VH-VL binders against ADP-ribosylation factor GTPase-activating protein AGD1 (AGD1). Designs and how they scored, part 1

Scores and structures below are computed, not measured.

Target 1, 225 residues: ADP-ribosylation factor GTPase-activating protein AGD1 (AGD1), of Arabidopsis thaliana (Mouse-ear cress) (q9fit8r1to225)
Amino acid sequence: MHFAKLDDSPMFRQQMQSMEESAELLRLRCLRFYKGCRKYTEGLGEGYDADIGFVNALESFGGGHNDPVCVAFGGPVMTKFTIALREIGTYKEVLRSQVEHMLSDRLLQFVNGDVHEVKEARKRFDKATITYDQAREKYLSLRKSTRLDVAATIEEDLHSARTTFEQARFHLVSALSNAESKKRFEFLEAVSGTMDAHLRFFKQGYELLHQMEPFINQVLAYAHQ
Structure headers, positions and changes below count from the first letter of each chain, unless a header shows other numbers; antibody chains are not in Kabat numbers.
F is the ipSAE of ESMFold2-Fast. E and O are both the ipSAE of ESMFold2, at different seeds. Each is the mean of both directions, binder to target and target to binder. V2 is 0.75 times the mean of E and O plus 0.25 times the DockQ between their complexes.
[cut] marks letters that were taken out.
Atom coordinates printed by the task and the answers are left out, and those that the model quotes come from them; centres of patches stay.

## First folded at step 1 (VH-VL)

Design b1 (framework fv_benmelstobart)
Fold by ESMFold2-Fast, scan of step 1:
Structure b1 (fold): chain C 225 residues (1-225), chain A 117 residues (1-117), chain B 107 residues (1-107)
Amino acid sequence: as target 1 above (225 residues)
Amino acid sequence: QITLKESGPTLVKPTQTLTLTCTVSGFSLSSYYVHWIRQPPGKALEWLGVIYYSGSTDYNAAFMSRLTITKDNSKNQVVLTMNNMDPVDTATYYCARDYGWEYFDYWGQGTLVTVSS
Amino acid sequence: DIQMTQSPSSLSASVGDRVTITCKASQDISNYVAWYQQKPGKAPKLLIYAASTLQTGVPDRFSGSGYGTDFTFTISSLQPEDIATYFCQQYYSTPYTFGQGTKLEIK
């Protein structure tokens, strides 16, 4: 992409500024959302640890083989409940891992990759613009009395500065375009993937407990006898 | 780019053991499930089993006695082993990715396994 | 095991036609149905999941509906590239099972 292709017009500059503002706002909102997601997944992990603690305590009470308390309190049924609770804990860990991947890892990758590149590209473009402006000023101040080798150096510096400017501008436009095209997709993918993970978690938990419903009812009936 | 690729194609004699390797790229086996599905020529798809991100497995009861699925996360590989092959086991075998719902968003190209004497 | 009965087994249609394929589960599977497209010599491609949710990148002419035991897959305006075999899959419980497939041919 060279300067003529970039069409450095007021409309182009306004569009570029608008996209930059949108990208920065998106970055800040994504980062805030990521922090919330990280807290959520940390909470899920702590919940899993608590679930395992509860199951271990229940097993200690009466979930073991040949345990007199286990026999007194329904033996095989108590064992089924303990196994089911441990299984549900495993589903919760799967949920945590999937939510972490969809919200934390995927969204953070987008922020650190595509959106972050916009900030870096803008910084490089600003530096290249200043350098190019300075090189142009030196070139325009060139006098007939200037030494030929000095004049040649100034011309080389101008050409180098222009090339750097053009490259930086191309990278900024590309970064903005990529962030703009991906912003809705990445956010919706992260959120919808997380909702799918929750749906799966509740589905698996429901299915397991639904299969146990006759045993739950049997124990309740026995307990109230 | 997310890809899965099965080893093969392969020829297996009746009563011998089949071994297929699925090599994945673009995602981690520590975060996704991988399933094996087969399709006999001109017939429907048949689910064989799954290996979860944790390394746990579930198998179709019809194949459970002769089927084993393992993985090596560091190699990006999932391995299917099926014992006592029979001509009726002739099929295209696929490995496929699942992110937790048991529908398959990415599939390998498939590999033809022919069982004959 | 949950049996998935798919119909018809084959059909021929013209470009631009509305095509409908049905799938019946032997028991209530809520909305846990996916639909796949398989072109000759290629692996299946996911088109629809959760009975009606379109997979990213799939044209909006493809749609699904249904709940419980009866499910429908529709192509609203058939295109030449839609020549394929289509399969339904239940993922309500193991073993996951597929329909027998519907072979779609364009006149």
Scores: ipSAE 0.000, ipTM 0.383, lowest interface PAE 22.8, mean pLDDT 79

Design b2 (framework fv_benmelstobart)
Fold by ESMFold2-Fast, scan of step 1:
Structure b2 (fold): chain C 225 residues (1-225), chain A 118 residues (1-118), chain B 107 residues (1-107)
Amino acid sequence: as target 1 above (225 residues)
Amino acid sequence: QITLKESGPTLVKPTQTLTLTCTVSGFSISSYGVHWIRQPPGKALEWLGVIYSGGSTDYNAAFMSRLTITKDNSKNQVVLTMNNMDPVDTATYYCARHYYDSGSFDYWGQGTLVTVSS
Amino acid sequence: DIQMTQSPSSLSASVGDRVTITCKASQSISDYVAWYQQKPGKAPKLLIYDASNLETGVPDRFSGSGYGTDFTFTISSLQPEDIATYFCQQHYSTPLTFGQGTKLEIK
C-alpha cells in the first residue's frame, strides 16, 4: 500500500486567515458607516418636518391671515419669505432622498450582497474542511491488513472530499477578492455622488436666498423707519 | 422613524388559515428582507421564515408545508399565510427587519397575539 | 438544525453585579451569534450581533464574546432597567434558532 502525500500549504491557511480578517474589518466599517448615514438621513427628514412647522407659524403674520397685524408686520413680503422657506425645506428632502439612495441603499446592498456571499462561502469551506479532515484521518489509519474493497472506498472518499475542499477553497478566495478589490471603486463612486448631491443642495439654497436679497433689504428698510 | 407593525386576526379556529400583514415605514422592503418569528406564551422564540429584498424566501422546514410569505413592494407590506392552524400555534407573531449579512434582526414589530381555540 | 443551549435558565443578581450568560451551539457557527433583550410584553431588542459587535444605542456595559460553539454575554455592572429575559440566536444557517432564554431578576 502506498500512502499519498496529503499536503496543505501552511502559507495558504495563513493567507486565508489574513484575507478573512480584512474582509471582516471591511464589513464592520461599512456597517458603521451605514449606521451613520441612516442617522444623517433621519435627521434630514426631521429637519424637513421642522421647516414645515416654522413656515406654518410664520404664515400667521403673512398673507394667510386677513387681520390688521399682517398689514403691520410687512404684508406681502412675509408671503414671499414663507414661500422661500418652504422651498428650502423641499431641497432638504431632495438631499435626504439622494443620500439615502446613493449611500444607505448601496452600502446595504454591499453588506448584504457580496459580504454575505463571503460568509456563505466561509460556511461551505468550513464544512468541506471538516469532511476532508475526517477522510484524511481514515486514509492515514489504513494498514496493509485492511480489506482491499474497504481501502478502495476510503481512497475514493478522500479524493471526493479533497475535490470538494478545493472547490470551496477556490470559491472562498474568489469571494474575498471580489469583496475587497471591486467594491473599493463602487464605494468611492457612491461617496463622490453624495458629495455632488450636497454641492447641488447648497447651490440651490444659495441661489434662492440670493434672489430674495431685495426683499430682505425692503423689510429691513421698512423696519428702520 | 423605522417601524414595523403586524396586523390580522387575533383569534383563529383550528384547521383555519392565518393571514398576517406586516406594514413597514421608514425603509423599503425592496432594500431589506423581512423575517417572521413567533413566541408561544412563556416560551422561546421560533423562526418561521424570511422574504429577502429580491423576493426569494427561506422557510423553517418544520412549517414549510403550510407556510407562505409574500410581499408587495408598492404597498411596503409583507404577508404571512399559515394553513391548518392548531392550538399549539398560539403565539405572539412578530415581523422583523433582516439585519446586516444573515438573519439577525435590528428592528421588530410590536407583535400580535394569535390565539388558536375552538 | 443547529441547537442553541442557553444557561442559566434564570438568574438573580444585585445592582452593580457582573452578570454572565452562556450559549452553546450544537455545531461550529463561527461568530454568527446575536443577543437580544426582551422586557415583559415587549418585542426583543438587538444588543449584540456577530458575537461581539455592540448595536448602535446599546450601553457599553453589554458585551459578547466567543467563537465556534461557546459564546458568552456579559453585563459588566447590572442596572435596574436591565431586568429582562435574554436570548441568544445563531444566524449561521437556516433554520435560524434561538436559545431558551435566561430570565434576569434583581434580588
Scores: ipSAE 0.000, ipTM 0.395, lowest interface PAE 19.5, mean pLDDT 79

Design b3 (framework fv_benmelstobart)
Fold by ESMFold2-Fast, scan of step 1:
Structure b3 (fold): chain C 225 residues (1-225), chain A 118 residues (1-118), chain B 107 residues (1-107)
Amino acid sequence: as target 1 above (225 residues)
Amino acid sequence: QITLKESGPTLVKPTQTLTLTCTVSGFSLSDYYVHWIRQPPGKALEWLGVIYYSGDTDYNAAFMSRLTITKDNSKNQVVLTMNNMDPVDTATYYCARGRYWGDYFDYWGQGTLVTVSS
Amino acid sequence: DIQMTQSPSSLSASVGDRVTITCKASQDVSSYVAWYQQKPGKAPKLLIYSASNLESGVPDRFSGSGYGTDFTFTISSLQPEDIATYFCQQYNSYPWTFGQGTKLEIK
């Protein structure tokens, strides 16, 4: 592939610097968010373990014929309650999986891929800029009295440094453009997707418990007798 | 596609320790329970124990003194270790997936016959 | 431990027949009973859970019913591929226990 020369203006450098700062801030915020997401998914897993313990305890409580709950309700109501609570547990596990995928896996992939590449490209560009500036300074100091062999060497060094600079600049611009184009989609999708997952979780839980409302009312009515 | 496969020695001498490995595919051990169940020739199935997604375990009281179940999520493997094997422990050993909303088994491994004899 | 007793221990029937197998628990297990099909040399396959719920992908001719201590498993119209041993399982209390199995064969 042959790379074309790029415009090296103060305005272009300012825009590039702003984009680089934006990308670095996004990377740091995504990493902090990832840490929070990891703790959140760990908490969801612990909550699921607790939910299973609770359901198992309720099932054990429903024991034999001499158990007050079994005798009072004949078991069908208790069976319906434990099945419903276990289903809610499955919804919580789906939520955990979705949060892990959308927040942890996707954001970390974005950070390690596109945003990290900006940092590496910037380091390469900085080195190339210094080398190019030094070579340019030597070239601008050339005089008619300078030996032809020395002048030829300085010209060759300048050419090499300029080529490296242009290549590093192209790579940095490409990395910044990729990060910029993806930041809105990846971050907002992760957050919005997580909120949608919570909405679905609560809606599924509500719908399941709403179906149980007649049985809840039966138990409550019995308790007031 | 969901699969489970048992592997390990098919012949064990009395008093020795049995170690069986269950390798799973098509699902994550972080999301499901894995149980060990055995079937002596011509007899009923016997539940041995379970390892939960959390790594916690529960064992059948009849075997708990000599039974250990462990797992490695990164390797997709669950390991059963049973000490002090006896000829009455001769059976086909299965690993099976438990649904986290139930204590019944929706997918089973093919089973491995373990014979205990001198 | 809860003991699960199946009846009959073996059954011979013709293709197209209605086949019924029963399972009796020694203690109340509510509706926490599953039914499995096991063909010779194969692992068991889940057919029914929670006494009456048909597992996904299982033909509609299989059904289950029951509550408490008495459970039934029915094949409404026996097919040649249904020849197998059938097991019930309770999962109300540890340890989970299975019935002794019912061997189904064609006469």
Scores: ipSAE 0.000, ipTM 0.384, lowest interface PAE 23.2, mean pLDDT 79

Design b4 (framework fv_benmelstobart)
Fold by ESMFold2-Fast, scan of step 1:
Structure b4 (fold): chain C 225 residues (1-225), chain A 118 residues (1-118), chain B 107 residues (1-107)
Amino acid sequence: as target 1 above (225 residues)
Amino acid sequence: QITLKESGPTLVKPTQTLTLTCTVSGGSISSYWVHWIRQPPGKALEWLGVIWYSGSTDYNAAFMSRLTITKDNSKNQVVLTMNNMDPVDTATYYCARELYSYESFDYWGQGTLVTVSS
Amino acid sequence: DIQMTQSPSSLSASVGDRVTITCKASQSISTYVAWYQQKPGKAPKLLIYYASNLQSGVPDRFSGSGYGTDFTFTISSLQPEDIATYFCQQGYEYPYTFGQGTKLEIK
């Protein structure tokens, strides 16, 4: 009797529901983000393959150095363009590699560590809830005729189960908080690194083409004679 | 797209050891949990065990004394080894991926029927 | 071990009918229940996870509900392609356990 707290208040149930919803939302968002990262990396790989196909097609179109079509299109001019496109392709491969490292590898590390910890904390919380509910049921079944030693044991078991439940609840909240904090750190770093890789890629591509601009303009002017 | 495929002997003699390999494509086994589940002909599914992303394992107590699950991340393969096979172990064996933190299976191999007879 | 008692063992219904299958856990498992469809000679296919979440690509006529020990799986309007055996599964603790299955046939 002297430690009998058998009521589940609406506030307590509300807090449990909120924590459960937070845990599921975190898992769902991590899963969706991971799937998005995988799709993006696959898309970059497919795009890179298409770019290589384009360069190969241009080289095939030019033919050999004695090909009349190649000669008609300026020969060396076509060679300069294919060299530039191969350079851009190299930049794209570096971009793909960087994005794969920054998003897929970093996210995999986070999912394996922190998402798993949330999952385990959740399962531990659920098991503690069951144990606490069972201990409460036994306590509620006590009658005046129950032996004093048996009643004392059941009361002690109830207090132990409640302590375990409260510890599991705290651990779940802690795991969620830690995952959120680490998620912000890891995801911001991964996304920022990815954006930096894109900036570097576009800057290198721009610089290459900018240096070629006078030549491109000369060829265009010649072609329109 | 993730695909799992079981391979290994389809016929095992009593007292012999069964070795099945699950080959995963389209995803890395270093990023998820892979389980082994079996189904005797016309009966319910029975969970055998799991290997975690970390390499840790958990087994059904009924099989723990004779069951081992291992993996090779470089080959993207999970291996089930079960000792002392008995005719009652005749079943279709599946490997399956656990759906991230929902303790359910979203991708399954096609299954391989293992018959135990002399 | 957590025991999953599934009912009915078999069911015959007409196209367009509402079909309900139930699953009872021997102890509280929160929402850690999944439902699978298995056609002859094939691996099970996940339909519902975490008691009520519809798996991607699965028609919305399939639904699940429940919490604790009592769970329900529903097909709101039965289609011919739904002929299969359906299983529930608990993921609350190891060993994961499955129901005995419900064989669904169309009249």
Scores: ipSAE 0.000, ipTM 0.409, lowest interface PAE 18.8, mean pLDDT 79

Design b5 (framework fv_benmelstobart)
Fold by ESMFold2-Fast, scan of step 1:
Structure b5 (fold): chain C 225 residues (1-225), chain A 118 residues (1-118), chain B 107 residues (1-107)
Amino acid sequence: as target 1 above (225 residues)
Amino acid sequence: QITLKESGPTLVKPTQTLTLTCTVSGFSVSSNYVHWIRQPPGKALEWLGVIYSGGYTDYNAAFMSRLTITKDNSKNQVVLTMNNMDPVDTATYYCAHSPYYDYWFDYWGQGTLVTVSS
Amino acid sequence: DIQMTQSPSSLSASVGDRVTITCKASQGISNYVAWYQQKPGKAPKLLIYDASSLETGVPDRFSGSGYGTDFTFTISSLQPEDIATYFCQQYDDLPYTFGQGTKLEIK
């Protein structure tokens, strides 16, 4: 609404151009963030698979009481370690799911929706601009000899074209402002949500390992001798 | 229908500046993306850069120190300027369109061969 | 930069043959791959995008598949007009990069 009272001044055109450039830059930044999140979740999935592989390899040392190799290599100790490592792996999978579902999918949905609305408003504005420019050219070409009824029609067309132009301009500004606000909100939500997910992931991992710390220290002391 | 057409000099001497113009019909450069891509004779395609609908640009880092892409929305034209041309820059230069979200090239100009020779 | 490696560099086949071209990315690029057809003296023509989506107006004998690092382009029944050079392209990260091309010839 703020720009609606400005009458096609060089300052107004400069402000419109600046808003369009800012909106486009923000859209591209959000898209790059989405692609970054997707790559990150792929990496987390790969890490989870590697964790399972590591745990499976180590669990061969945690066999039953009748296995002399497992007994010799501290089967009960290996069992506790494999359980903890498996649990940490599940925390990584939870983090991956949270980043994928809560952030990437929602952000992509809003980026797609906003582009359609802005594109349509821009198309209408471009068409209205051309029509207004053509009407102005006809009006400025009016001769003293032009028939009264023809001159009246050209003048009426100019006023109609101007009104349509101003409405299209207002709608484009509104679409850009709405798109910017939505993208700003979603970007902040996505970043904050990602940080919260990491905080929970590290907190869970820390708490698990902290509970095991006395046991880890006991085993290290035993192995050192 | 959608058409893109490259124009500019076909012969450039080493150290000179190349300027190519892409004239677009069927879509507005004020609401679409336009890229520049080149192909040396018998070699792979090489992406040079893009100008986005809002005027923002991205360049291939290998060329960014000597490459500039600009546009004139009123003429519906995109201009590529490349400084300090070398014989290895001999290539067919294309302008191309891509969709807003993804960067596959659905419409291409016919290409213009630029030869760099003394 | 992401390197796109095509195999084979050249291929000879007969009309009606099934033709397969592969493209390998130097790192994971999800499904962000496009395939182009280029005839001598002409600009490339988009055939496939998003690894497997067929461009409007392109015959259904052309198909693509793959995810991550390994991608495949297939012509199910080669026609004479399919003789061209084919290129893959990644658009996951800047700069966008193309494969070296596969020249398809008729026997």
Scores: ipSAE 0.000, ipTM 0.456, lowest interface PAE 12.6, mean pLDDT 81

Design b6 (framework fv_benmelstobart)
Fold by ESMFold2-Fast, scan of step 1:
Formats: sequence, C-alpha cells, structure tokens
Structure b6 (fold): chain C 225 residues (1-225), chain A 121 residues (1-121), chain B 107 residues (1-107)
Amino acid sequence: as target 1 above (225 residues)
Amino acid sequence: QITLKESGPTLVKPTQTLTLTCTVSGFSLSTYYVHWIRQPPGKALEWLGVIYTSGSTDYNAAFMSRLTITKDNSKNQVVLTMNNMDPVDTATYYCARIGYDSSGYYYFDYWGQGTLVTVSS
Amino acid sequence: DIQMTQSPSSLSASVGDRVTITCKASQDIRSYVAWYQQKPGKAPKLLIYAASNLETGVPDRFSGSGYGTDFTFTISSLQPEDIATYFCQQYHNLPLTFGQGTKLEIK
C-alpha cells in the first residue's frame, strides 16, 4: 500500500477503492482455500477410520490362547505390530485436529472478521464523503444575498462534516493497512503451523516404527525360509 | 455540451431483468456522481440509487435486493440492472448528474431525456 | 426515511396571479430542499436549490423560502409557460425523497 498524497482528492478516493477491491478479492481466494482445507481434513479423518479398520482386522490374528490361526501367524510379534499401528492411528488423529485448528478454524475467522471491518469502514467513509461534499458545495455556492441564519448553518455544517470526514478517512486507511498486514502474517502462520504438525507426526511415527524394526526383520527373515 | 442519454429495451416481460445504459458526454465519470431516478406514469419521482466517482454505490432500500449500478469510465457509461421486473415497475427511467463535480449536492442540474420501460406480458 | 408532503395536490390560477405551493418534511432537513418544474413528456428542470437559491437562467418570478420542516415555493406573477407539475426534493439524507407533486393549471 502506498499513498503519494493523503488528501481528499478523487485520486485518493480511487486509490482507497482499489485497495478495498484487492482486499475483497483476497477474501474470496482465502474462502476457496478454506474449502480446500476442509476437504483435506475430511480426507485425513477418513484415512484414520480406514487405518483403525485395518488394525482391527489384523488384530484377529493376534492374541487368543491356542487359536490355531494366531499361533500360525506369529502370535506375540503380530500383537506388537497391531499395538504400534493403533498408536500411529492416534498420531494421525492428532494431526487431523491440529490441521483443522490451524487451517480451517483460523482461516474462517480471518475471512469473516477482517473484510467485514474494511467494508464497514468504507461505508462510513462514503457517507462522510457525501456529507462533507454537500457542505463544501453549499459553502462554495454562498452569495452575498444569502440569509445570515442559512450562511451560519452552512459554515457550522462544513466544520462538522470536515471533522467527520477526516476521522472516517483515517479509520479507513488504518483498517486497510491493519487488515493487509494481519492477513499476511496469519496466513503464513497457519501454513507454517500445518507444516510443523506434519513434521511432528512423521517424526513420532518414524520413532515408533524404528523401535519395531528388529521385529519386522525377524518376520521377514522367517518368511524367506 | 453536457448530455446524458438513457438506452435499453422499452418493453420487458414480468420476471425478466432490465438493463439500461446511461451514456454521458461533456463531463467525466471520474469527477461526477450519477444517479438513477424513475417516475411511474402520473406519479411522483422515485430515487433508485447513485454511483460515486470511486465506483461505490448506494441504493434505495426498497430496491437494494434486486438493483445493481455499475460504470465504465473509459466508455462514459453507467449501467442500471434491475432483476425480477413486475408491472408496477413500469416507469420512465432517468439518469441524472449532481449539480457540482464530486459534490454532496444531491439535486440534479442535468437529466437524461428519460426512457419509458413498460413491463407487460 | 424522510417523507415530503406537498400542498395542494393541484391548483388553478389566472395569468398574473401569485401562486404558492408548500412542502413539509417529516424531519428537520435544514435548507436541503430543491424545487423542480416538469412539463408533460419532459424531464424535470431544476428551479431552486438550498431552499432559496435560484438556478442560473431561471426567471426571478420564481422564489423559495423556508428552513427546517416547512418550505414554500412562490410564483409572483403567473405566466402561461409556467403551467406544469412542480416537485420538492430533500437531499439531507439518503434515500432522496420527493413530494408527490403539485399540478398547476390556468382557469
């Protein structure tokens, strides 16, 4: 955002309109991104459900004393594998929750909060501009023959309208600047937080499976006989 | 010379969308606000809305849900779009400019000739 | 919304008569009122703005007065060409609102 002049010219108003339009376009893009994130977290949840189904099916081959199938398929080792897979499923659910919080919940708040403030500030500015322009034009149209009571009211209205216009202009500029800065930082934080959540998930998963490596190798060696 | 001229269909069927174009000459849409006003036959004038130099708009609440005003400064055109037309919307439609450039004076020094839009099956 | 009420709805007068039309606003609009003349088949023509200021090119037989809620429009000496419908308009607040009109006819 750059403002060569912070005045009340048509050029300044055009610049403000351009900034507001850019903010609205960003809101629509963020909304589309939010919808993509919701689909992603839904997919993670479905994946978790499928993983639990897989583990439950595998669990039928471990446990039971004197179950011929369990005995034939390695008993204790199979039980260790199912325990590890259930733990990994828990990690996936934590990832889903973290991604949902960082991407979906945060982006929705961003889309609904900031753009509304900018739109309201713009409406207030437009109204104040109308009032100020009305007062200014009335003042410019004053003639020597204009009644003193009318002239005094026009002067008072001009002063009041000017103050309201200046306040509304300052508020609009502040809202636009604050919204842009906040959106950049929050978007980057949400994406970075999601990447960190994936890193932690894969690290925990890796560590758990790495502990299982000796048993995996035992089963593979046995199967090669 | 300063002129405004409305153009568009003179007959619209119920439920259709009306699109009217106001073509201006002798002044810039970058410096003047343009308003739309209508007048049903034999009735009073009724304000519809305004488009500001910035492209922002304000509408009469009675029409806000079905009314859109846009403009193209490079073409010197202001466009009124009104959805779901009804026989009671039969009226002469005017575009008009405010009395001074970028003015808050919302009285009108120049008016288009008006275009009669009849809504009938 | 600000309601503008004109009186009378119609009147008949003779050439040379003084004609007075009134307009009442439902709220204080200060001096933010304009008066228009409309002849059959034509767009309205601005006569008066800011309650009492004559638009350039308008004959001085037309005048306006008032402040706040009560406004008066006067033709000091009616001419045949003045036969038209006259409207008041407030521009203090959006939406802009017009009076219902006063139809002026010659006896």
Scores: ipSAE 0.000, ipTM 0.389, lowest interface PAE 19.7, mean pLDDT 79

Design b7 (framework fv_benmelstobart)
Fold by ESMFold2-Fast, scan of step 1:
Structure b7 (fold): chain C 225 residues (1-225), chain A 117 residues (1-117), chain B 107 residues (1-107)
Amino acid sequence: as target 1 above (225 residues)
Amino acid sequence: QITLKESGPTLVKPTQTLTLTCTVSGFSISNYYVHWIRQPPGKALEWLGVIYYSGRTDYNAAFMSRLTITKDNSKNQVVLTMNNMDPVDTATYYCARTYYRGYFDYWGQGTLVTVSS
Amino acid sequence: DIQMTQSPSSLSASVGDRVTITCKASQSINNYVAWYQQKPGKAPKLLIYGASSLQSGVPDRFSGSGYGTDFTFTISSLQPEDIATYFCQQSYKTPYTFGQGTKLEIK
């Protein structure tokens, strides 16, 4: 960037390079995490398909509803089990959708998205940099023969331009820091939300199966005779 | 006095690998970014890639699959390697510097690389 | 990629004329535009950076202006040594891209 020329500071240049490297590293890590999330949601989808296959196989075990085998093997209890397993399958599909929306989609926006505040701060910094550079060139062109009032104006303009440049630089650094913090908060919210979705999934599954515990116990008690 | 100078073969056969070296003087490549830019005869300039003072690189996606840029800080040299050369790769190849990133304040003289059998 | 479109592609002018070349970016690039002069058989030479800042050692007859997508390069009073091809360039994001060039000839 042309702004680096104004101070020609190795330390400032090192800071900018470090920020660029950190931003790129964050982008690559988020991209790898996004790919991991895609594999996870694909796995959830395959799991759902397998669950439905199991339910269909169990349902077909007795044949039709009038099949003597179905009647002999507990009829109503078998029906309750297949309905419960199918319902658990729908919970898995809801979880898959939530992970995709809350984590994967958000991570992709995270990697590609621009923040309005940063764009505005950068725009102001660019303008301030040009103004400061121009004021410095005018100041460096001052001669002993330059009129006192003209020299005073140029010195005042340089001071004003430098102040504006320093403020714009400080604001840009602040905006970048705030943008990174916002991305961090959004990331943590997405991850926490995903964990909450898992908690709800397991809780709903547990509650559904817990309601079936009396029927499970009846069948087990019968089997022990 | 700041100088950059490209060196390497001026004639390359199709499918061969091109290796060009940029030797700089008057500054350290550990403090500046060095870019490779090419210009086919009578055409516009094409940016190929950059090596940052940290050693990290960025490449133009159009060339990424066959392009590598490396450097040796102790020799003050930057090396461009481009695989599978084709006659359309005939161009004058330049190395140029930037302080951070932005504008190219110093350029090498350029080296014309002709790709033909 | 950001496209940089220059106009005109070629220009003939007389010594002392005001010469203007324009460059348009396909998206907003703030002030990340540089202008280069290239003489036959020579490497490009930086004239203007940051859209309007004059490079050290460059005559003050050269100037630039613009912000966002539209940029202008001006030679206030053309001299014989100004015969060259002029290029604009954006550094807003990679890949860096150049205009197609404007070939300037003196009548």
Scores: ipSAE 0.000, ipTM 0.387, lowest interface PAE 23.2, mean pLDDT 79

Design b8 (framework fv_benmelstobart)
Fold by ESMFold2-Fast, scan of step 1:
Structure b8 (fold): chain C 225 residues (1-225), chain A 118 residues (1-118), chain B 107 residues (1-107)
Amino acid sequence: as target 1 above (225 residues)
Amino acid sequence: QITLKESGPTLVKPTQTLTLTCTVSGFSFSGYYVHWIRQPPGKALEWLGVIDYSGSTDYNAAFMSRLTITKDNSKNQVVLTMNNMDPVDTATYYCARWDYEGSAFDYWGQGTLVTVSS
Amino acid sequence: DIQMTQSPSSLSASVGDRVTITCKASQDISTWVAWYQQKPGKAPKLLIYEASNLETGVPDRFSGSGYGTDFTFTISSLQPEDIATYFCQQYYDLPFTFGQGTKLEIK
């Protein structure tokens, strides 16, 4: 008589496939997000270069800070403006660095690596699967002519292999679930940290420009003559 | 046992299309990327492209215009197609697994030498 | 593309020697470097991943280090079976790129 498939679990197969698909989909989305983050930090760097170009062009008006034309056209105020703009540029570079570290480094680690525990659990599961499959094959090959003591040993080996397989399966599922939760938390922290970095950047920029408001108003009043 | 094995023609004439098949066993495409890498005799390894669980691909820009990677999950196969073969394309072609956990190329096929000559 | 410059292109050493191979990336790649061993007529074999992590089953005489742009691969006590070509690879960005290889010979 043909033996039924032993220890096939449609539920386990469905669960493992679903978890693997979810993990891979999450990884793909994180990779795409990582690529977007890299373009964003590159854009911030280009923006910084453009800002420096603007400040340099402004400083070149009339031949620089100390020439008579610059002095005649509000020299001390103009100097304050160029200093402020350079300082804002420095804030942008700090923002770029923070975004790169908070998003790109963490996301790349998620995309290109997983928790070591998941890798170890998967290796244990693979080994247990092979052992269990071998034990099942031996068990299914048993004949009426097989000695009772030999048959008992093969049955005991099968039971042991199945127990090890089930433990490895449970540990792999648990490791995957825990890794997903940890990655989700790290991802949310990275995104939130990035938003905090932007908040700090805008606050610093606002505070600097707010202190410049009297000088801005002075220049505007003069220009409206 | 985890295995990858390349198969296909070992001799291709200039301007012809190369089709190589990578047959995998012992793992699921849903958890792993499959990449194609080649190595001209005595030279460095050169990355060609990758296919993920969904069939989404990325290619080396140098080959993108003539390279296509596809997969058939039911056959456990990934297929590389490269058009307009040239003698400089003579190389050993490898398929390799990239664990979704990102541990680099942990398993490689044995490689298949493709010679392009008239 | 990120260029990986490997040095030396070849070296000869005696059994028991400490062997060092270096790899320089054209831009910051954090720790995303792997090292492979390739024996004649065979596929490459992963030895080190993420700059310093030893792959399972690889002897502990092999090690890696580095961060950013400069990476080092070391064999602490060379054995006859270590005769091979060694390659570094970056996986910080696509396309993945490899060093030109270091051919190791025993005197």
Scores: ipSAE 0.000, ipTM 0.386, lowest interface PAE 22.8, mean pLDDT 79

